# Designs tried in a protein design chat: VHH binders against q989t9. Part 25

Target 1, 279 residues: q989t9
Amino acid sequence: TTRILGVVQLDQRRLTDDLAVLAKSNFSSEYSDFACGRWEFCMLRNQSGKQEEQRVVVHETPALATPLGQSLPYLNELLDNHFDRDSIRYARIIRISENACIIPHRDYLELEGKFIRVHLVLDTNEKCSNTEENNIFHMGRGEIWFLDASLPHSAGCFSPTPRLHLVVDIEGTRSLEEVAINVEQPSARNATVDTRKEWTDETLESVLGFSEIISEANYREIVAILAKLHFFHKVHCVDMYGWLKEICRRRGEPALIEKANSLERFYLIDRAAGEVMTY
Below, E stands for the ipSAE of ESMFold2; O stands for the ipSAE of OpenDDE; V2 stands for 0.75 times the mean of E and O plus 0.25 times the DockQ between their complexes.

## First folded at step 12 (VHH; framework vhh_7nfr_2)

Design c6 (at its last look DockQ between E and O 0.03; V2 from the best seeds 0.00; counts 0 for: pae E 15.2 > 2, off the site)
Fold by ESMFold2, look of step 12:
Parts: structure tokens; C-alpha cells; sequence
Structure c6 (fold): chain B 279 residues (1-279), chain A 121 residues (1-121)
């Protein structure tokens, strides 16, 4: 279960200095098959320590800092102080820019039980959200979270200011109690209140109206619109796949119907190593 | 409503074998990872094994690796655990659970009622 492992006190001045370096750094601008808008990353630690290593592989050795990672002294200190250095397999910055999200999905292939994936929240605001099945929640600044990628989930930023998380892949045989070190216990939290709008038949029929205009030319854009709705309405994060299938069924074009089934399979059920979704 | 119904438990001698089954209903079984979790008397729950929704990937706790085999039949909506070379330490209630956890059990959203496995001479 996705949960807080601990809280760290972030030095705002030192964080701001490192974030300024990141703001001038090149993140990948290539569209990802999971991204709806600008979801981007850069490597701070990887297998070789070389910046050009951008491929993700399962490996057994402590991760080495890239040149970019070496230029971020506060983030390096956070990694060394709050995680066991020998257990780190990757450390990345993931940035979600305004009005972007990652499509609802499961991460089973990358997480074949070989990694424990953890988020240290560096910069966020109340318009940045994570979702998991029917639930919506906010990962707060300074919190270290375990992400249970076995459940359908998503993340989005709906603010002019991007969201930045330090994402750390930890050697998978560690117990969760061992992952976050030198941390404060999380404070008591109020129960999460879901303030999203109720889903209505009127809203559903408006969404299904895309059947009149969906085509190969706009398929990706319509999918991106559907992927964001669960951040604002009380629905399951995977309901978009049901909507897309019904939109395509009403349109009646076999190629679009097959694409909708392929998306659901790829993001939720099964994908081959190296497989990429083409819209 | 999601339902998970375990069967196949019983009393066996050390070194014996058992095959546990879990019948699933109320959801699209082939869309979900499934797991076995056990609870020995007086102890917390211990993750045993997980299998991916297509059956391509299987995972085992170190304590059972090489002795237990997880499998699924997506036509019959049934999860299995073949248990070989049973030891007294394997005595527990075995639960079928929806979800995956390589080293921890907290990610499971639905559980069966459990089936008792007792390994005693």
C-alpha cells in the first residue's frame, strides 16, 4: 500500500539553489508514450555514472552519480543522508509541467519485484495530485513515499508551477522499514477528503460525444483529455479506458476500436519488455 | 462484489505436498496480479508468492523458493499454489489475495477467508 515512510526537513535556500540548476538543465523533450503533456525526467544516479545512460535496466550495483547529479550538492546530501547509498539503483528527478499527467497505468514490468520505488517530494502545490484506483491524494513537500505500482495509478500537475519529485529506486530485497533513514515520523494527518465533482449522466454523455469526432488524427489528444478527468471527478482512474472503448464503439471504426483495446492491455494488463504504445 | 475462495488445505506429514486453489469471482481475474499470503499461529501475515495477470512473472519469498510453485488458470479464474517438501514451519492459514508485494503484504485490496495447512508428524 502506497504510504508515507517518513518526513525530512528541507533546507529551502539550498533546495532553491539546486532547483535553479535543474531549471537550466536539459530534461528529455521527447514525448513519452505514457505522458499526457510534459512529463519529463533526468538521471542523477544510474548504473555507469555517465549522463548519456538514459536507459533503465535492472542491475545489482550501487548507483553512481551522473555529472548532473554531482552538480546538485543538496540533492546528493539528501540521497546520502536518507537512503542507504549501497541500496540505490537509480535516482531521478521527475518533473510534471502545467496541465500534464502520466496516463493511468500499472508499472509491473519495471518493478518485477527488483526495486522499491520511493518519492521524496521536492516542490509541489495543492493543484498537484496522485491517484490510485478510486482515491486521490497529495504527496506533501518533504515527505518520502513508497509507491505501490501494482495498483492502477496516475499523477498530474494542474498549476503553472511544475511538480518535482526525487524518485529513488531501492534494491528490492529491503524491507520498507529499512528504506528511509534519519527521518521524522509523519505527523498525524486528517482523513483525506475527496472534493472532486460527482460524475453525472450529463457529464458522461458529453464525454461520449467525442464519438462524433474521434479519428486517427486526434486519437492521442482525446486520450489525453480522458486521462485527466479522474483528477476532477469522482471516478476510478482506469474508467477512462471504458469511456474510450465506448467512444470508439459508437464511432464504429474497427481500427479505432482495436486501438482502444490495445491501450487498455498495454497500460493495465501486460506489455513486453521494450514495447512502446503507438497512437 | 469481489470474492476469493480458497481450498485444498489439510494435514500433511513433513516432506509432503499439497495443492491449494483459489476460485475468483466478481472481477476480471485476468486483469489482476494475484498472491498467496500466510499467517502462522500467533504471528503476522507473511507474503509467500505472487503471479502476474498473464502468468508471465512469478515471485517467491526466500523461505519457499524452490519448494512452492504459483500458477493461474485465467479460463477457470483460479489461482494455485503447489507446495512441495513441506516443513513444520509452513504450518499456517493460507490466504488468496488480489495484488502483488515482493517483500511485504500491505498492497492487497481483497482477501479470501483462508485455508489451513498443518504440517505435523
Amino acid sequence: as target 1 above (279 residues)
Amino acid sequence: QVQLQESGGGLVQPGGSLRLSCAASGFTFSHYWMSWVRQAPGEGREWVSSISNRGTYTYYADSVKGRFTIARDNVKNTLYLLMDSLKSDDTAVYYCARGHRYEYTGSFDYWGQGTQVTVSS
Scores: ipSAE 0.000, ipTM 0.147, lowest interface PAE 15.8, mean pLDDT 85
Fold by OpenDDE, look of step 12:
Formats: sequence, structure tokens, C-alpha cells
Structure c6 (fold): chain B 279 residues (1-279), chain A 121 residues (1-121)
Amino acid sequence: as target 1 above (279 residues)
Amino acid sequence: QVQLQESGGGLVQPGGSLRLSCAASGFTFSHYWMSWVRQAPGEGREWVSSISNRGTYTYYADSVKGRFTIARDNVKNTLYLLMDSLKSDDTAVYYCARGHRYEYTGSFDYWGQGTQVTVSS
């Protein structure tokens, strides 16, 4: 169900000015438990209009611009031009730096309701990718995407240049056909070839070999390695959790096994409001 | 080629009513928000009303709220503006525009030629 809603012609000069401001701005460390590497965000619009409000919660009021949001005239204009103000609940810049990704997960598990999550792509390159289940795709500059956040998914940047998306959370009862405003219709896209490597038994055994060295001290690094594999190999993005469980099982340490189970639960199955994963 | 053509303007007395129409062609009408914008003599263009693709959402300038109603027929590719309780201050050229404006923000990419509305005793 993930798809392009439209295309925006971005003014590069004006965009560059705003991006320069962002480059000097502080990004939030909230939700860093989802990050493998430098995955960051900053709030442009939220419930209160206060910059210190960093967590997403279900609410029914139009989003208010934060001080940072107010200092970005072009991005603010983009929000006003291409979305219904009354429908916006949050607007954030998400920045993925070199070799960083978000761990494969489902959104909104901790929320009482769901938003419509939309991406406006501001800065990207061919080495940035999104994944949904066992599919890999690229969101291009100027494109507005609806992301089905209920499906397991990830995003990564594997280039020196960071990827920046304007991510807008829209009230969940809105029609997708009416979410993107003043946009061009997307051109027909050629079918993209999946260039990922075939998954083999040998590859699996190599991955499971981590069972020889996994420990509390390197657990996060190993998880990060596993989380990145589906960007380069033809596997389902959730397969990392199976691998992790098997790795821990082979290691034979109960605490590590429990951690693997907890991670899978947290990212894919169930989260409590305000819950943070530490490992 | 995108085309927008307004009609239905005219001379009316204060308190009267008019119905404006805009015929759209050259694009998939149902894929776009549509708006009415007016320009009074010696004044700049003023946003009047907007309607979403399916008509689910409508927006109005404060100056016309409660008096004007925007509507659309996606089968006929037509945008409408029902104007009731017209005032002298409503005198302007009314333009059909493709796109949406919310309050003072938003943009339009295509415009019609406009239709004259004159409210005078």
C-alpha cells in the first residue's frame, strides 16, 4: 500500500538555505533506541509548539510550529502548500547519516490510534533505500510518499551524504487521495530491479557464526549488523530477529536469549506508551 | 492543456444571490484541490474558498463564511460557488484556480480568465 502520492518541484536555492539552518541545529536523541548509527530527527511541528516536546502521541489538534519550525521559511511553506494544516499532527526532519539505518520495525504500536505517515523527500541519493517486508525501494527527491507504517519496514543511508526527509504525520481518518495538495502527478515509473544478493545457506551459516562471539558487550553492534543485511541481501526485513534468536540460542546464555525475544516484541509486536528499549 | 473557464457572474442587488461555475479540462479534475479567488478594483487577489478532491473538506475566508458555499461535480469536471447575501464589498472578478490555499498560505498553478460579479443597488 506504500506509494507515491505526488511530486513537488523543490526550489533548490531556498531549500539549501533552510538545510543550512538545520545543519547547525540540534537534533533530538529521542527514539535513538530505534537507530543503528546516526539516525536523528528534529521537530518542526508538534502538539504544543514547544521544542522540548519530542515524543509522538495521539492527539486531535492541528500541529503548531516549534521555534525551529518557525525559523525554516521554505520548509514551512512546503508544509502549508502541500498539506492541509488542520490534518497535520506532527512534522519532523529525519536525518540518516552514513551507514546508518533504523532497525526493522512497525510504527504506532505504542499509540492508541494511528496516523497517516507521509514523507516529502528533501535530500537523498541512490545509496539511500527504504524497505518494506521483503521489498526494497528508493524514495526520490521531491516525491511525496505514503508509508504504510503498519508493515515491518526500515530505511538506511549508505553514502557519505546524509538523507533528509520531511516526515508528516496526518490525522488517521483522512483520505489518502486528499492528503497531498498542489502536487504533480507522478510519472510512470519503470520497474526497479532488485539488485540485492541472493540469500544462501552459506550466508546464513556465516551470520549464525556470531554465536561464537556474541556477548553483552557487543550485542548492539551485532544487532546493527543484522539490521543492515536486508538492504543488501534478498531477505525479509524481520528475518534479523530470527537470526538473532538463533545466534543467542547457540551461544546458550539465557540473558542474551531473553534480550533477543524482548527486541522482537518491542519492535514488531507490542510496545507500551513511553517504553524505551535498552540493550 | 489545462483550461479553466468561469461563468455565472453578473449584476445583482445587495442581498441577492449568484451561482458561479468553472468548467475544467485538460487534467484529471478529481485529483486536485480547487479554489476560488477574487480581485476587487484596485485591490490584490483575495482567496475566497477551497475544496478538496472529493469535496470532503471545504475552507472559506472569514469575509465569506456563512454566505458562500463551494462545491464540485467530479463527473462534470465543474467547480461551483454559491454566493448568498451578497454585499457591495463582494464586487470583484472571481477566478477559478487549481490548487488550495489555507488562510494566507498555499499556491495555485492554473487560473481561469475570471467572471465579473457586481453588487450594486
Scores: ipSAE 0.330, ipTM 0.697, lowest interface PAE 1.6, mean pLDDT 92
ESMFold2 (binder alone), look of step 12: mean pLDDT 88; pTM 0.896
ESMFold2, look of step 14: ipSAE 0.000; ipTM 0.192
ESMFold2 (binder alone), look of step 14: mean pLDDT 88; pTM 0.896
OpenDDE, look of step 14: ipSAE 0.021; ipTM 0.283

## First folded at step 14 (VHH; framework vhh_7nfr_2)

Design d1 (at its last look DockQ between E and O 0.01; V2 from the best seeds 0.00; counts 0 for: pae E 10.8 > 2, off the site)
Fold by OpenDDE, look of step 14:
Structure d1 (fold): chain B 279 residues (1-279), chain A 121 residues (1-121)
Amino acid sequence: as target 1 above (279 residues)
Amino acid sequence: QVQLQESGGGLVQPGGSLRLSCAASGFTFSHYWMSWVRQAPGEGREWVSSISNRGTYTYYADSVKGRFTIARDNVKNTLYLLMDSLKSDDTAVYYCARGHSYEYRGSFDYWGQGTQVTVSS
């Protein structure tokens, strides 16, 4: 169900001013367990309006602007103009830095309810990508996307310039047709070519060769390597977990095997409220 | 080697129906979104429809919405396109493609040879 809801003509001058403020602002590491590299966010609107509230939970009240949110007049205006205030539960800036990505995952597993997750693309380039299952695509500047968070997905930035999205969580009972307002209809594009490399048996064996060196000390680094492969190779974004399990199996260390299983569970299957993955 | 082979095209009168099939091989079919793309004479390739890995989600171009139905059989490794209420404007070569279009922003990596659909009185 991932799709474009509309397009916004961004005022570059005003946006630049707000982006300058963000560049000097503190970003949260609350969800760093999802990050492969520098994946960060800052809260603009949340349940309490307090900047220290960083975790997302299901709640029934309209989101309140945080101090940072209040200091960003254009972004605040965008939120007010293109979304129903009463339906917003959270608004965040997500920043992906150079060669960083979010580990392939499903959203909302730790929540009792669901949100409608929407992205307004503020700053991006051609070296930034999104993945959903075995698909790769690009969210363009000014576009508003609904992201089907129930499907395994990832996002990465492989440019020196960070990617910035305004991510809005909308109350889950709302109609998608009503989520974005005062927007233009997207123009049709010609089909683009998936330029990722073909996955081969040789590539697989090379990846599985990590079994020779994997340890507790380098586990996170290897996971990060595996998590990035689907941006450049024609594989399903969840395939990394299969590789990881096989790598650990070949290594023959029970603790590493259990860790692999735990990671797959946490990111794709089931998370407890407030659960944080460490490894 | 990835292979996609379309069939079921032909000549039909306006208001008629056709069923296209695409036989897939050389890859794990159920791991990929699949799409139909068409190309009319003198025009570029136009996305028509997409279906998710398990068939749970389907997408349609506005031009075919309500008339076309995309389906898949993962056991048979086959993609289908049921085309009803065909119009002259539907005349094109129809291609099976591996990948998905997010409302006209698709990414595809493999294509079939295509099957001709001609709608004419």
Scores: ipSAE 0.142, ipTM 0.611, lowest interface PAE 1.7, mean pLDDT 92
Fold by ESMFold2, look of step 14:
Formats: C-alpha cells, structure tokens, sequence
Structure d1 (fold): chain B 279 residues (1-279), chain A 121 residues (1-121)
C-alpha cells in the first residue's frame, strides 16, 4: 500500500539554487490530457538521455540524465544518494500550481512491465493533497513515498505557490523495503482527519445541472471542475466519471455520451501505448 | 553518534585472500545500505561495492567483480568485504561508508577511518 519509505533532510540553500534553474526551464506538454490546469513535468532521467524523450514507456535499462537533469547538481545528488542508479527507469519533476490537479486515473495501464513509483517531496504547502480512492492525505516536505499507482488516485495544489515532487520510476522487481537509501524513519503521525464537506443530494443535483450547458466547446472545462470536487467533498476520486456520464445522459447528445465513456475507459480501465485522450 | 570501525587489513601476497570487517553503531544498521570505498596511494577514492539494507542486492565495481564479495550481518551490525584473488592494484586504504553512490564521495554521509590493504609480490 501507499506509504512513507523514509525521510530526507533537504539542504535548503542547494535546493533553492536548483529550483531557480527549474523556474526558468521549459516544462513538457506531454500528458497534458491528464492535466486539469497547471499540472506539468520535466524529464531529468529517461531511456535515451535526450531531452525530447518525454513519454514513459516500458524499458529495462538504467536511466540516463537529460541535459536539464545534468544541470541540477543537488537533484542529481539526491537521486544518486537516495535511490539505486541501476534501478531508475525515469526521474521527473512534477509541478502543480494555480488550483490544478491531475485527473483521477490509474497508472501503468499501457505499460506491460511493472514499475515502482516513488515521490521525493521537494516543496509543498498546506493546500496540496494527494487522493487515493476515498482517502485524502498530504505528502510532506522531505518525505519519500511509495505510491500504489494501480489504484485510482489524484494530486492537486490549490495555491498560487507550486507543489514540486521528484518522481522516480524504479524497476518493478526491486524490494520495496530497499528502494529508499540513506533515509531516516518518519516520526509517528497522527491519523489524518478528513475535513472535507459531506456530499449531499443538493450538491449532486447542482453538479448534474451541467447537463443544461455541456457541449463540445466546454467539455474539458467541465471535466476539470468535476475532477477537483473530491478534494473538497467526501466522495471517491472516480465518482466524477459517474457524474459526467449522467450529465451527458441528461443532455442526450450521443457524441458527448460516447466521449464520457471513452474518458472513463482511458483513465481508469484500458489505454493503448501512445494513445492520447482528445476532448 | 554514527560510528564505523574497519578492521582486517594487512599485508598479503598476490592471489591471496583477506576479509575486512566494519563494526557499525549509533544507528539502526539494518535500515541502511552500506558500501566499501578504497583509495590507492596518490589516487582519488574509488567505489568498490554496495549492499542493500536487507542484503538482497549487491553491486560491484568492474575492477573487483568475481573476486570480491560484500556481505552483512544485521544481528551483529557488521559489514564484510571478502577479497579473493588479490592483485597489486588492490593495494589501498579501504573505507566502510554508509550509503550507495558508486562514484561520488559526497553521496556517503558517514565514513570509517579506513584499514590498509597491501598486496605485494
């Protein structure tokens, strides 16, 4: 299950220097079909070492640093010091800001080889959350987390201050207990109290009222609104797909209904290698 | 206080064998990857071998593959390096280090004082 693997004490001065480089760097538009607002990434290590390789695919060799990755000395030290270099398949920075999230989804549907996905939290704030099924939690600064990406999940940042995670895909046959290197054990944590609002029939009917205005022109925006609701209401992160299907059913337009089914299939059930969702 | 104390170095003939030990204290040994690093006279430090915290995975520099064996005993909090088929090129001070970073000295956060291994004809 999704859990903390360890904690790292970050050198703030060196981190700040690397983050300043990242602030001026181009972030990738790949996977923008998963983004609800400013969810973006850049590759630090990948299969080829070429900056233009921006998709995660199955491969079985140690990852090579991209030119951007080579220009970030502290992040390179973090990767080398806290992970086994031969086990890394990809390393990316994921940045979320400006009231954005990644649409609720499952990972690895299109990848036949199993990877282990790990997050090292570089910078975060109290308005950042991760979700998994019905649960909401916060990954804290300096923590290394295993993420069970096979479960439906999401992440969001509802602050003008961005969230930055170093996300590492590790060769899937590695022992999870030996993935994080040179780490301290986390302190005992109090149980997370879920302070989200209760879901009501009134709220549901307000959401279903989008049936009056949904069209091809605003489909993406309505999906993005639906994708964010589970961060603020006690619902399952995938409930948005049921809401979208009912919205489209009430609208009665066959093309919109088919698109709603395609979204659910693509993000939760099955997608082909290289397939991109078009709204 | 993290402490790493190496022992077992000495003078050995080419083709001989030697076992190095590193006694660890001041931290939960079984939670950390451990490494051996060596420094030959007049040279920089060279990563030799690493072992995972449970001992499941071992890694070796090309220069020592097939000749050296890293091991650990998490009950005794001890790291080992079993060196076989020693060559004059293996002459160095051998350090026990906490971490796994096969080239970069700054990636190991704690080091022992080292033990001398001398291989001479």
Amino acid sequence: as target 1 above (279 residues)
Amino acid sequence: QVQLQESGGGLVQPGGSLRLSCAASGFTFSHYWMSWVRQAPGEGREWVSSISNRGTYTYYADSVKGRFTIARDNVKNTLYLLMDSLKSDDTAVYYCARGHSYEYRGSFDYWGQGTQVTVSS
Scores: ipSAE 0.006, ipTM 0.415, lowest interface PAE 10.8, mean pLDDT 88
ESMFold2 (binder alone), look of step 14: mean pLDDT 89; pTM 0.907

Design d2 (at its last look DockQ between E and O 0.01; V2 from the best seeds 0.00; counts 0 for: pae E 14.0 > 2, off the site)
Fold by OpenDDE, look of step 14:
Structure d2 (fold): chain B 279 residues (1-279), chain A 121 residues (1-121)
Amino acid sequence: as target 1 above (279 residues)
Amino acid sequence: QVQLQESGGGLVQPGGSLRLSCAASGFTFSHYWMSWVRQAPGEGREWVSSISNRGTYTYYADSVKGRFTIARDNVKNTLYLLMDSLKSDDTAVYYCARGHTYEGKGSFDYWGQGTQVTVSS
């Protein structure tokens, strides 16, 4: 159940220093097959402590700081202060740049076990959003969130300023109540209004109109367009796959249809270990 | 047009039970999280409970946890709230809302007109 676990009072000065280091650091291109636009990450803690280890796998040992992780004293302190070191399996910075998102998906399908995925929000703004199924919400700065990775979900940044989250994968047997420590509880808040645009038949027909132009050459771009719609329209985040299938069906090219089915399978249903989607 | 219509409210004694219903139309019901929100006189709206698209996940406010049960029938496009062990503090107008929130983080976009629940001896 996606929810706030707590709030951390971030030291902006110290954070700024670390963020400056990150801004000059190399981010990984691993999992770029999930990206619509510039969605990137870098490892702070992983299984081996080696910076070149970029893929997430199930393992039972406490995560080790990478060279980059060691060079970020405040973030390292945050990890030590607010999480049980022995329970951490991975820690990454995920950066979403302008007009980028992650394709709607489910996590951990390629893994034998499950982690508890937690976000500590470091830098964000009002034009950054998360989606879960047909819900849209915002993770605020300093907040620690548990993300139910088993549900279809996405995240996007639609501002010039990138969004940065510290994403921590915790050993899956741990209690959620114990995952975040030394945190404050958030004050009671009022529910926000969903300001997304109403989905109409006209909108649908416009989307399905891509059937007139879809090809191998523009397939990824069209997918990216479809993947972003649920941030601005009141639709389920998985609806893009239905649209895509219908678009391809109307186009009448078997190869495109097969690709659409493959994408849906890969992102929502089943992934093999180490599998990478290309399209 | 999206429509939500609550029913089942009424007067009940403390310790009593009620079952609220919300009839939904004008949208694909099974694609949306649904919630109950209540508003007591002179108070702000308070989230009560939420349920996921397929009913797999349910959430409750601490104030109603263990007493209330949220459910849905996606074939009938209906949301339910079973309220047991009612207390005077449960007196409020209960609204059906499309969407979900937890700890104030979330969003609703459509609301019903509400149904009055009064718990009094």
Scores: ipSAE 0.000, ipTM 0.250, lowest interface PAE 13.1, mean pLDDT 92
Fold by ESMFold2, look of step 14:
Structure d2 (fold): chain B 279 residues (1-279), chain A 121 residues (1-121)
Amino acid sequence: as target 1 above (279 residues)
Amino acid sequence: QVQLQESGGGLVQPGGSLRLSCAASGFTFSHYWMSWVRQAPGEGREWVSSISNRGTYTYYADSVKGRFTIARDNVKNTLYLLMDSLKSDDTAVYYCARGHTYEGKGSFDYWGQGTQVTVSS
């Protein structure tokens, strides 16, 4: 289960220096079909060590630093000090900019196996959230989290200041208790109270009113609106797919209905290696 | 306050065996990887072996593979190094260190005071 593995004390000056390099760096668009707004990443370590390798695949060798990764001395120290280098398969920076999220999805559907996915939180704020099924939570600065990416989940930033996480994919058979090393015990956490608005029939009917205007020309924008609602209302992160299907059913256009089914399949059920979603 | 105290060193003949111990206190031992590092007279420090926090994964320098075994007891907060088939080149002060390093990368944040191992005829 998704949880904190430990806490790291971040050296703010060294971190700031590396983040300044990242701010001027090119971020990948390889998984842009998952992005609602500016959700983007860059590879620090991958299978080949080549910056051009931008896709995550299952492999069994220690990850190699990319040119960008080699240029980030503090982040390299964090990786080497807090994870077993031989177990790292990928290390990425994921940046979520203002009013952006990753569409609710499950990972590993196109892979023959899965990784242990871990987040080391570099820069965040109170308007940044992760979601998993019906739950919403905040990953705090300096925390290392295990994320069960096989469950439906999302992440979003609703602040002018972007969210940056160092995301590490660890060899999947490793004991979870041995993933994060040289970490402090987190402070005891009280359960976070979910303060999102209650979902009402009136809100649902407002959402379903998109049936009057949905078309091929605005499909992606409407999907992006739907993808963000669960950050603000007490609903399951995948409920957007049910809403989209009903919107399209009420619209009555077969092509839009088929596209809604294709989105749900691709993000939640299965996808082929190399497949991308087109709207 | 983190403390590491090694013991079990001594004089041994080539081909002999020794077991080193490291008593740990001042931190949650089972949350940390632990390592052995040695320093021969006039030499720099050389990483010897590492063990994961639960003991599932072990790593060894090429010079000791097959001869040394690292282990830990998380109930007694103790790290061990079982050294078999000792050679004169194994003569060194052996340190218990908190952390894991890859050859030339990473660092250890806490060290013991060391225990002397001497292998001689």
Scores: ipSAE 0.000, ipTM 0.256, lowest interface PAE 14.0, mean pLDDT 88
ESMFold2 (binder alone), look of step 14: mean pLDDT 87; pTM 0.889

Design d3 (at its last look DockQ between E and O 0.01; V2 from the best seeds 0.00; counts 0 for: pae O 12.9 > 2, off the site)
Fold by ESMFold2, look of step 14:
Structure d3 (fold): chain B 279 residues (1-279), chain A 121 residues (1-121)
Amino acid sequence: as target 1 above (279 residues)
Amino acid sequence: QVQLQESGGGLVQPGGSLRLSCAASGFTFSHYWMSWVRQAPGEGREWVSSISNRGTYTYYADSVKGRFTIARDNVKNTLYLLMDSLKSDDTAVYYCARGYKYESTGSFDYWGQGTQVTVSS
């Protein structure tokens, strides 16, 4: 299950220095088909050590630092101190900017579930959330989390300050108890309070009203609106796909209906290596 | 049924140029990354190049970088490999593949039958 594996104390001065380098760095738009707004990443370690390698693929070798990764000494030290170097397959910074999220999805469909994904939280705030199925929670600064990517999930940032996580893909046969090393145990945590609004029939009918205006020209914008609603309403993160399908059925255009079915398949059910969703 | 058919191979002198084509059918071509992979006699398959679904990202093996150009035409559902400054060690069967790989690993789910490229000694 998705859970905290440990907590690390971040050296704020050294972190601030590395974040300043990242602020001037070019982030990749690879996987932009998952982005609703500015969700983006940069590769710190990958299979080849070359900066231009930007996709995650199955491989069996320890990850090599990219030029950008080499220029971030504190983050590189965090990777070396808190993870087994030989187990790392990829390390990335994922940045979510204001009013953005990653579309609800399952990870690793094309990679056959061969990696373990963990997050070390570098910079966040109370307007940043993760979701999993019908739950919402906050990954706190300095925490290392295992993410069960086999479940539908999402993440968003709804503040002016971006959210930055160090995301590490670990060799999949590794025991979870051995993934995070040199960590403190998490402090006692209050139960998560779900402050989202109750979902009502009135709200649903307002959303379904998009059927009157949805078209090829605005399809992606409408999908992005739908993808964000579960952060603010007590609904399942994948309910957006049901809403989109009903919107398109009410519109009655066969091409839009088929596109809605394709999105659900691609993000939740099955996708091929190198397949990209276009909408 | 997914089909990939290569063409444009042949015999060429060192320093020469050749243009390979791959006709794609049975799937929505513009929704997939496409790749070229080659196999020299007695050797394993070697990834050559990959191109994103819209053509905005291109990747090359170090051995061909600067000499080969991958391209696609999403209207004609065709993948291309423009090969310049050919060397004898470029001699191989060249395969069109659906999928993505960078360097030594990756996944491809459909392959063409290949086209022979021979660079004369």
Scores: ipSAE 0.071, ipTM 0.554, lowest interface PAE 6.5, mean pLDDT 89
Fold by OpenDDE, look of step 14:
Structure d3 (fold): chain B 279 residues (1-279), chain A 121 residues (1-121)
Amino acid sequence: as target 1 above (279 residues)
Amino acid sequence: QVQLQESGGGLVQPGGSLRLSCAASGFTFSHYWMSWVRQAPGEGREWVSSISNRGTYTYYADSVKGRFTIARDNVKNTLYLLMDSLKSDDTAVYYCARGYKYESTGSFDYWGQGTQVTVSS
């Protein structure tokens, strides 16, 4: 399950310098089909070392630094100090902007293998959250997390300040105990209190009320609304797909129903290699 | 601590009736949808019925529709399942679960220990 692997004492000055470079850098639009709002990433290390390589695929070679990656000395140092270079397959900066999230999904469905996905939290705040199934939690600054990407999950930022994580994909056969090195042990954490609102039948019916207005023209916006609800309400992150299906069913338009089914399939069940969802 | 405890199960003949109860504690009962789920020997868990937090909405699996009635008493923090016209295929352990389901959609976060229902001549 998703858990903290360790803690890194980040040098704020050096980090700030690198973050300034990133702020002026181009982020990729790849995987924007997973984004609800401004969810972006840029490649620091990939298979070829070429900046134009943006898609993640399973490969067996140590990741190479991209031009952008090479221009970030502190982040490179963090990668070298806290991970085994030979085990890294990808390293990316993922940036979630204000009121943006990634649609609830499972990772690696389009791949022939799996990675160990690890997050090093660089910049975040209390209004940023992660979800796994029916659980909500916060990844704190300097923490290294293993993300169980096989479980349905999401992440969102609901503050004006963007969230930035260094996301490292490690070769999938590695032991979790060896993934993060030269790290401090995490302090005992109190169980996070779930402060989300209780889910009521009135809330549900309000959501299902979208059936009165849903159309091809507003479909994406409605999906985005649904995708965000589990950050603020005590529901499973995959429940949005059920709501969407029911909304479409009530609307009575076959094309919208099929779209809902397609979305659920794509994000949670099965994706073809290179497949991109459009709707 | 969230607790769910089922009762009311037993042996009944085909065509008979049973009333299951689930006592809930450790949470605000009236804020949550509740459900019944059953598991027959050698089979997976099957959703049976769900009821909204205020009882306004009820949902049933096709296999039990017209025969089973889900109800709740939010004052007593109790969930009920009235089972009429029982069939041999209804034989299972019945679980009370916190959460909801529409057809294939929904989630449950807490379960009771279950109560055995056996329908046999």
Scores: ipSAE 0.000, ipTM 0.273, lowest interface PAE 12.9, mean pLDDT 91
ESMFold2 (binder alone), look of step 14: mean pLDDT 86; pTM 0.888

